VHH binders against O-phospho-L-seryl-tRNA:Cys-tRNA synthase 1. Designs and how they scored, part 29

Target 1, 364 residues: O-phospho-L-seryl-tRNA:Cys-tRNA synthase 1, of Archaeoglobus fulgidus (o30207)
Amino acid sequence: DFINIDPLQTGGKLTEEARQALLEWGDGYSVCDFCTTGRLDEIKTPPIHDFIHNQLPKFLGCDVARVTNGAREAKFAVMHSLAKKDAWVVMDENCHYSSYVAAERAGLNIALVPKTDYPDYAITPENFAQTIEETKKRGEVVLALITYPDGNYGNLPDVKKIAKVCSEYDVPLLVNGAYAIGRMPVSLKEIGADFIVGSGHKSMAASGPIGVMGMKEEWAEIVLRRSEKYKNKEVELLGCTARGATIITLMASFPHVRERIKRWDEEVEKARRFAAEMEKLGIKQLGDNPHNHDLMFFHAEVLYEISKKAKGGRFFLYRELKSRKIHGIKPGLTRYFKLSTYGLSDEEVDYVLNAFKEIIEKYS
Key: E = the ipSAE of ESMFold2; O = the ipSAE of OpenDDE; V2 = 0.75 times the mean of E and O plus 0.25 times the DockQ between their complexes.

## First folded at step 15 (VHH)

Design n3 (from c5 with S33D; framework vhh_surovatamig_d1; at its last look DockQ between E and O 0.22; V2 from the best seeds 0.00; counts 0 for: pae E 15.6 > 2, placed apart)
Fold by ESMFold2, look of step 15:
Structure n3 (fold): chain B 364 residues (1-364), chain A 119 residues (1-119)
Amino acid sequence: as target 1 above (364 residues)
Amino acid sequence: EVQLVESGGGLVQPGGSLRLSCAASGFTFSSYDMSWVRQAPGKGLEWVATISSSGSETDYVDSVKGRFTISRDNAKKSLYLQMNSLRAEDTAVYYCARDTGSWEGFDYRGQGTLVTVSS
């Protein structure tokens, strides 16, 4: 009944198949009833083995895949497996906080690739190259990370050129695709990077926390190394990862998700139409122009000026949208906010646009 | 130049009360929503309360609802926080903050006033 424009939710709405699977397999260790080897990825009933070792690698365009407890766990596993004393990771300034925290937890020094200024906030291959070169003067750079797209502006950097830069410096590249995998076509092989991670609950219509991790074959022995004592257990994954509801809903939604990414051009066109109509209302879309993702960031000076006078102050926009059954912009945001049009019908997009128009007219 | 100066902090026993004040200068005070935020020792900033520019709307973090009252006097360019039924968990440095509705919420805060709630 509510239209949800929260970027966290628009790619994570469960399919009916996933809702049913949750009811049937929701007990915490339910998938483990059929485990014979002590490894999650080797369970054949339910068909986790086929999903992880056949379906996911094809979907991610990689050689080796795993499921993790959120993309954050996948990023940590890669970072920790490559970490060395006094080593560096180079990450874009638009990165998700969990990328930074994962690097801290792995004991890595962190160099941030600066974003460009307002209004673009872009991560350029040139700034990436400069940061790698400068950081190599300070120590070994064991990994680079690029967020594709970032969760603030929805920017899609030139990831192929960034991958080429990283290759020329002999630095492996991790692509954080938490807002890409399951929404848009993305392939590790086509990008030319070394690792890719995705978020099941953000973008693959799954109950969270759950993530996916893909890599080139050459990295598997490092990232998926086995315990000396518990020889079937993969150390970086702490043995088994997502069990029960999260992996089952990911698998149940996967056929739908695999097909929906094929309609990505329609989602981009819808986002661009939304942004163009917002611009007519004096609400400027920041980041990539033209925009290339469903996640959009807006500078709404007109709404900020209204908030200074309106009953409810900074909360007026939230209240006006809620009264129109629109959810997804956090309470108190007026001048700057993000939203997503992913999965909305054209009628729903028009409804949201009309709501913004009516709100502005109400206070004119 | 924007300036915010908090006062009224101190040591108080659990169950006690304090009234914090914030004197604003260098901007049109009546045009901005104002907030109190706090920082407990070793923790990040926590939003406490907000009052709209007109004073007609208030909101509070759940842990202080019914105990704290935010108010303002636009003629005096002053923001207030009446804190009743204080608990040890309320121990923090309290900051007066100008709320812009911008990304992440606040563009200016004062130097803070320390509130310590202990026996």
Scores: ipSAE 0.000, ipTM 0.189, lowest interface PAE 15.6, mean pLDDT 89
Fold by OpenDDE, look of step 15:
Structure n3 (fold): chain B 364 residues (1-364), chain A 119 residues (1-119)
Amino acid sequence: as target 1 above (364 residues)
Amino acid sequence: EVQLVESGGGLVQPGGSLRLSCAASGFTFSSYDMSWVRQAPGKGLEWVATISSSGSETDYVDSVKGRFTISRDNAKKSLYLQMNSLRAEDTAVYYCARDTGSWEGFDYRGQGTLVTVSS
C-alpha cells in the first residue's frame, strides 16, 4: 500500500498476468518438463520459442535475440565472445558496476569515457570518439559500451551519434538498455548498434533475474557459438539460461510492456513536471535538463540542512516519507538521492510532491 | 587498506542475545557513518542498522527495532550490534559496512560473522 519511487522497482512490478503465471510456474525447473531438444529457446509449449525468435527480435529491433540471467550475463557473453589477449573495451564512466565487472571477468582492458562535470554528468559523442582514438593507440578495441540511460542520473546520451562514431572507428557497439527496454521505445537497428541488452526484472515486469540480448545477424555465429562436445548447447549461455518463473513471468507481462512503452511521452512529461516542482522547493534535478527519462537524480541542499537539525538526523527524510507511505529512497539519504516516477498516476505524483513540500515546511 | 573485521557470531536459542563487534582499520573511523547489514540464507542483502559518525544518530530496520542496538567507540575504532530477543528470522551472516552517507551506499564491507538462531 506504499507508493514506490525506487527506480529499480518501478518498471519491474509484476502484472496481474505475471502474478498468476508465478503461481503456476514458481518452481525453478518448471519449464524443463517441456524441453525436448535441450534448448530453452526451442521450447514450443509454453511458447518460449515464439517469444525468443519472433516477438523479442521485433521488440528489440534486432535480428537475433536470447534470454539471459540478467543484463549482466548478456553483457558478459558479448564481451567474453569478443575478448582477445590485451584487447580493450571502451565504456562510459556512468556504466553500471556489472558492465565493468563483466569486462574484468572477460579479461579485457577497460577505458572509460569521462562524464562531464556537475550538474550535467553527460557522456558526449566527442568524448567517446576521443577515448576510442586514444585507446586504439594502446591496443585493439574490440567493443564499445554505452549505458542508455545510466542508472545514476537517468541521462540519455546521443546513442545514434555514438553509434556513428563507433562505426567510423570500426568498433562494435553494445547498448546497455537496462533502464530503457520495457520502459521506452528502443531499437537496435534504429540506433545502429551491434548489440543491445535489457533487464527483465528491472524494466520488463518479470520476477527475475532475467535479461534480454539482441544482436545483428552477423554476430550470432560468434556470440552464440555451440559447444564442441554438446552440439546443441550455446557456450556463452552456459547451455541454458533463465527458466521457470523468470521466463514465464517475462512472457506473461510482455503484452503489457509492449503496450506501455507507447506511453513513454507521458512518462517523460510526468518526470519533467515532477522535477520542475521539486525545483520550486529548492531541490535541483541533476543530469539532462530538460530530463528525458523517469529516473531522476536530485541535489537537495534544503533537506541536507534540515538533516543537521532534525530529530533523527540524516534519517529524518526516510522516516517522514515512510510515515506518508512513500518508499524508495534509501535510509539516511538527504542531500543526494534518485527516484523514478514511472508508472505513477498523476495523483500519486502530486502526493509525493506534496509530501516533500510538507516535509520542508514542517522543518522550516 | 580499509579493513572491517566482524566477530561475535554464533549459535543461540530463540530469545537469546548476542553482541557483534567490528574492528575497523585503514581509514578515519570517526569520519564515517557505519552500518550493519545481513544476508539470510537464500535471501538478499538487508540493511539492519546505521549509526552516525559521532554516534548521536541511529536508525534501524523495523523488524529489529526495540531488540537491536547499534553503537560505536571511535577511540577503539569499533562498531557494535547488541542483539536481544533473537528470532529464527534473524539468522544470517552479519556484515559491518562503511556507509558513505550518499547515494553510493556502502563502499566497504567485512567478511561477515554468522548468527544462527535455532532451538
Scores: ipSAE 0.019, ipTM 0.336, lowest interface PAE 6.1, mean pLDDT 93
ESMFold2 (binder alone), look of step 15: mean pLDDT 83; pTM 0.833

Design n4 (from c5 with D99E; framework vhh_surovatamig_d1; at its last look DockQ between E and O 0.12; V2 from the best seeds 0.00; counts 0 for: pae E 18.5 > 2, placed apart)
Fold by OpenDDE, look of step 15:
Structure n4 (fold): chain B 364 residues (1-364), chain A 119 residues (1-119)
Amino acid sequence: as target 1 above (364 residues)
Amino acid sequence: EVQLVESGGGLVQPGGSLRLSCAASGFTFSSYSMSWVRQAPGKGLEWVATISSSGSETDYVDSVKGRFTISRDNAKKSLYLQMNSLRAEDTAVYYCARETGSWEGFDYRGQGTLVTVSS
């Protein structure tokens, strides 16, 4: 009965269909009874094969798709498959920690594309090009990664231009769409990328952990290479990935997810309205302005000042919001915090805004 | 008994880097948000950074944003502060502090470790 404004959860709330699916498929190995070939993507009943080979590629705008145990596994699979001795990956400074760790695990050298300064924190095509060029002087660049959007600020870099830059330098591009796929329309082909990954439990209303991976056809033989000993098993997927509740809930929610992305413009409008109203309260939205995503990052100096005097200190905001049945701001945060308006009704948006207004007034 | 023990302080040149550590004991470390605070000579106690119990969220004072990184290892019951691009104005005794719901913001603080930034 709470309003949830946590970006990690707003796109992941289970649909009724997914909730029902949990009752039937809650066991971790529940789908394995139907696996006749030893391949998850080849299971026909339930229709996992159709989902992975027909529905998901269309949804991602790619040629070949797989499900993974999260976006992080997908990114690692790609990085590991392309990794060479002393090779480099170029990724944006706003990258998720899992992107960085994946590169380390894959044995890649990492070059970060710098973000611009306060208040924008943007990743530009120009800086991307410069970083690639400089990095190529140091070694072979086997992959570029762009976070779209980033999970810190909700910035949407110009991925089409970045893709063009990568192409000009003959570097394949992986788009991390953990906060995009399942929320907004995204197409690998339209972007011009080589790989795209998403998060099922963040943005596709799955129970998680589960991720999606899309690629151009030309990469399938490399990334999805099969074992020498086990000829039916794909090495980068460790033979099998998301089983049981995760894949079934992903599939159960998918019709809803496919439909809701058509309302993305409404979500952007909500976010912009929210940000504009917050600005009136002296709370500044950082990053892209106007903002183009439901994930927003705020600088709230006024709340920080209140925290110096308020009962409960910096916990006052969390407590005040909780008392108003609003969840999503982490305890102890007052000066900087992120939130999402994704999936909220207009009334709920107003409710949250009024809550902030009332809180500020209360301590004025 | 709640204990917080800071380490890693020292003398560093402007532009240099330093990593502070805090060892926690006597409480369920993973259940609490933790903070770094500092006190410069002749100044009052200043909040520097906070990290949530799980480590998923962080907050910083503006003067250190982009230069300092707060992190934690709940398994090791340890809090860290990576300080890069240090400035003279960062000179202070740095304290590890346990966050609470009190108006003071924290209930326990270590003995501190001195960081001196000077050419």
Scores: ipSAE 0.577, ipTM 0.864, lowest interface PAE 0.9, mean pLDDT 95
Fold by ESMFold2, look of step 15:
Structure n4 (fold): chain B 364 residues (1-364), chain A 119 residues (1-119)
Amino acid sequence: as target 1 above (364 residues)
Amino acid sequence: EVQLVESGGGLVQPGGSLRLSCAASGFTFSSYSMSWVRQAPGKGLEWVATISSSGSETDYVDSVKGRFTISRDNAKKSLYLQMNSLRAEDTAVYYCARETGSWEGFDYRGQGTLVTVSS
């Protein structure tokens, strides 16, 4: 078996229950056989209604939840609902590209909150406040977005303080939790933000694309507004969203996902041990220190120096890891790379660490 | 706009030969090392070969050494892969890639060219 350390994969592996559900329900729009109202979220068998209106809001710590076709569509739905002519969104420089393009698609001007310098690359509440203040001089700021954590460094910004900053400026805050929801405990109410989104296929052990969206009740009339002609259909969701394999696998995995987030501190300890051992090999963990997420970014000057002399050049690391059945670091990366330890056993972590040690020793 | 356009793929019998080409535009071609990478059906991306910016140094994945030759023509802004003694395992979509030195390592933007090795 290959050990997969790709951050995109580690939180999205299907449970056996989800694999079986896919076999049973994988045909087209199979859940729609039981729809009596024309609304996905009202289907009671399979229990989609309970999942969306009872289980998800409790899990997200919010008043109102929906499923979407990926977190990117949830972000767009929020942005588009709040968009106005010549308005601005303020978002962190560590944002996922889909946040940026969702804002462009919504017709919003974008102001990026700068990250700090090497080695932390952090988004601070102070920089967030400064960017909001400066942007308000240029036009109306209708929304702020914070990535929690970001997908490059695995940084977890101080979202509670950022939420307070946004509240003081009367700017609603969207938390992009694509690498958090389903991996770690997250509560919209505890953060004090207005919206939260997550990725089922990245972090909730679901087949994709599927996303989850949560909000304060006060936003439901805006974001979930209904069509004038098709009065049962929510405009931003184009009526219905995930209605086959994706929703069924999300629901089938959900009991497992609900339980696994309770063990988040074990995942953080595992990541910190991995990073500490990598530091002993001369491979520096960038971003938050101490680190607080399973996604890690490394500056490996030692591997870069080896790549200048090794057969295979910049591909030597890819080849050496593949020969040891380790997958997830992109071909050609040596000096900088990211990985995730989420869900690995202690034995698997030790195996990966020893592989890096052996590779460095081989080329010494 | 950086463009890399692959061509020359097709159906070939085992033991046969193909020559792949990559036409480059939108950047100073002679300043960059270039690579071929491939993706077999249902598999991940695999590095195949690299050539230095001047063309004086080459390197290959072990499975193609002695069978494939990477080359370039800086005047024509073109990269080539001569593939001899083809095997079924060489079946893949082949991509031309520019080595940028940036995060992620390579910039491959073309649609690739399909090589199928079958009787």
Scores: ipSAE 0.000, ipTM 0.215, lowest interface PAE 15.6, mean pLDDT 89
ESMFold2 (binder alone), look of step 15: mean pLDDT 83; pTM 0.843
ESMFold2, look of step 17: ipSAE 0.000; ipTM 0.132
ESMFold2 (binder alone), look of step 17: mean pLDDT 84; pTM 0.848
OpenDDE, look of step 17: ipSAE 0.008; ipTM 0.250

Design n5 (from m5 with S33Q; framework vhh_7xy4_2; at its last look DockQ between E and O 0.11; V2 from the best seeds 0.00; counts 0 for: pae E 16.7 > 2, placed apart)
Fold by OpenDDE, look of step 15:
Structure n5 (fold): chain B 364 residues (1-364), chain A 119 residues (1-119)
Amino acid sequence: as target 1 above (364 residues)
Amino acid sequence: QLQLVESGGGLVQPGGSLRLSCAASGFTFSSYQMAWVRQPHGKGLEYIATISWSGSETDYSDSVKGRFTISRDNAKNTLYLQMNSLKPEDTAMYYCARDTGSWEGFDYKGQGTQVTVSS
């Protein structure tokens, strides 16, 4: 009965179909009884094969797709498959920690594309190009990664221009769409990328962990290479990935997810309205302005000042919101925080805005 | 130069008490919330207590609530942590930290003082 404004959860709330699916497929190995070939993507009943080989590629705008145990596994699979001794990956400074760790695990050197300063924190095609160029002087760049959007500010870089830049330098591009795929329309082919990854539990209304991975056909033989000993098993996927509740709930929610992305403009408008109202309260939205994503990052000096003397100290905001049945702001945050309006009704948006207004007034 | 210097740590028996102090310098102490954090060996940092700028408001983690008391003397630029009813699981390096109220939580912490609770 709470309003949830946590970006990690707003796109991941299970559909009724997914909830029902959990009742039947809750056991971790529930789909394994139907696996006749030893390949998850080849299971026909339930129709996992159709989903992975027909529906998901179309949805991602790619040639070949797989499901993984989260976007992080997908990113690692790509990085690891392309990794060479002393090779480099170029990624945006706004990258998720899992992107960075994946690169480390893969044994890649990492060059970060710098973000611009307060208040924009933008990743530009120009800085991307410069970083690639400079990095290539140091060694072979085997991959570029762009976070679209980033999970800190909700910024949407010009991913098409970035893709063109990568192409000009003959560097394949991986798009991290953990906060995009399942929320907004995204196409690997339209972007001009080589790889795209998403998060099922963040943005596709699935139980987690589960991710999706899309690629151009030319990369399939590399990333999806098979084991020498186990000829049917794909090495980078460790032979089998997300099964049971995760894949079934992903599939169950997919019709809804496919439909809701068509209303993305409404979500953007909602976010912009929210941000505008927050600014009237002295709470500044940072990043892209106008903002183009439901994930927003705020600078709230007024709340920070209140926290210096309010009952509960820095936790006053969390408690005040909780008492109003609003969940999503991390405990202890007051000066800077992020939230999402994704999936909220207009009434719920107003409710949350009024809550902030009332809280500020209460302590004024 | 911003400095936070912790003191008062040591070896104590279970059920015993310690009082930690933190001397602050190089910034306007009274303008900031302060916190105590601890790090057991081989583990991550844990937030345990925070105090408002005036000292009028405090908050604690569930793990220490009822046993630990955070306080401050702004005239002396000093932060305190009274630790009572200590348990072996309280063994950790304890840090004084300047609290910013941001996602970072703390923008500066001291060198720490070791607290060991053992029979």
Scores: ipSAE 0.026, ipTM 0.293, lowest interface PAE 5.6, mean pLDDT 93
Fold by ESMFold2, look of step 15:
Structure n5 (fold): chain B 364 residues (1-364), chain A 119 residues (1-119)
Amino acid sequence: as target 1 above (364 residues)
Amino acid sequence: QLQLVESGGGLVQPGGSLRLSCAASGFTFSSYQMAWVRQPHGKGLEYIATISWSGSETDYSDSVKGRFTISRDNAKNTLYLQMNSLKPEDTAMYYCARDTGSWEGFDYKGQGTQVTVSS
């Protein structure tokens, strides 16, 4: 009965098919009972091979795909495969923290492409180009990363222009689509980038951790290179273990996910309507204008002013929303918060909007 | 002047009980979620319990769940921790804190009161 507006949850709710598949296949390593080669991607029953080598590349618009333990593992695999002594990665300032940490773990120097100021917080192709050019004066730039959309503001940068910029500088581009793949149509080939990653548990209606990784064929030899000692094992994937319930729920939800991305325009219009109604309440949507994703970031000066006098102080909004069975805004946030409308019915959106209206009126 | 003053610590045998108190002053006590944290000797701070501003919602770490009870009296500006079935691993300095989020950072903690569980 709770309406959940947490961006981490709105794209990750299991389908009934995934719940049933979990019951059938979720015990231990049951998906590996039919493994004959020692690689997850070669298992034909359940049909993991078909999913990874046929269905997933078509869905991602790429030549070669794999699954990983979350998008963060996929990002590290690419970074680590391309890492060289004293080399650089260029990534947007709106990146998820796991992108930064993965680069640190890979031993790469990091150059951040600055975002623009309030209220847009945008990553521009021009700033991307400037950062690549300046960084090349310091050392070899082996990879660029763009977050599409970012997890803070829900901004969708001009990723096609950024891909052209990277191509002109001979820098491969990784598109972090953790909030895109499985929510909206995305194609690596249409973008013109080299790698794409997605999050199964954030955006593909799967239990986690699970991620998807797609690439152009030319990168497969280095990213999917084999162990010297264990010749069937792909080094960056640490072999084929620990996929269990996560891969089976990802696969079981996949037909539903393929269908739902076709309705992306409806999700964008729903988010824009929500933001417009919030503006009438004095709660301003920041980032892209017009907004182009279900994840939204708000500047709510009116709620901050209420928090100064309300019982509970800064926690008043959390309590008021919880009492109305609305979850997903962290305790203590009032002035700035993010939320997602993905997958909510029009009635649920109206209920949340009315809750904000009632809360503001209560404290007037 | 903002103050939290802990009391009620002491030496107790395993299986025993203690009741800690925290007297608050210099701020509107009833407007804040409150917490107890502890620091075992030579270790970092460990979260043990929180209580909402009204006292209607509580939360506990797994290590104390079922044995400790957090409570508050907003009329007396006092926070309490009832500790039952004490174990040697409960030995620590116990601190009262003003909680500003779920499990994240405390904007203030008191001077502490020592609890020692030993035969």
Scores: ipSAE 0.000, ipTM 0.159, lowest interface PAE 16.7, mean pLDDT 88
ESMFold2 (binder alone), look of step 15: mean pLDDT 84; pTM 0.851

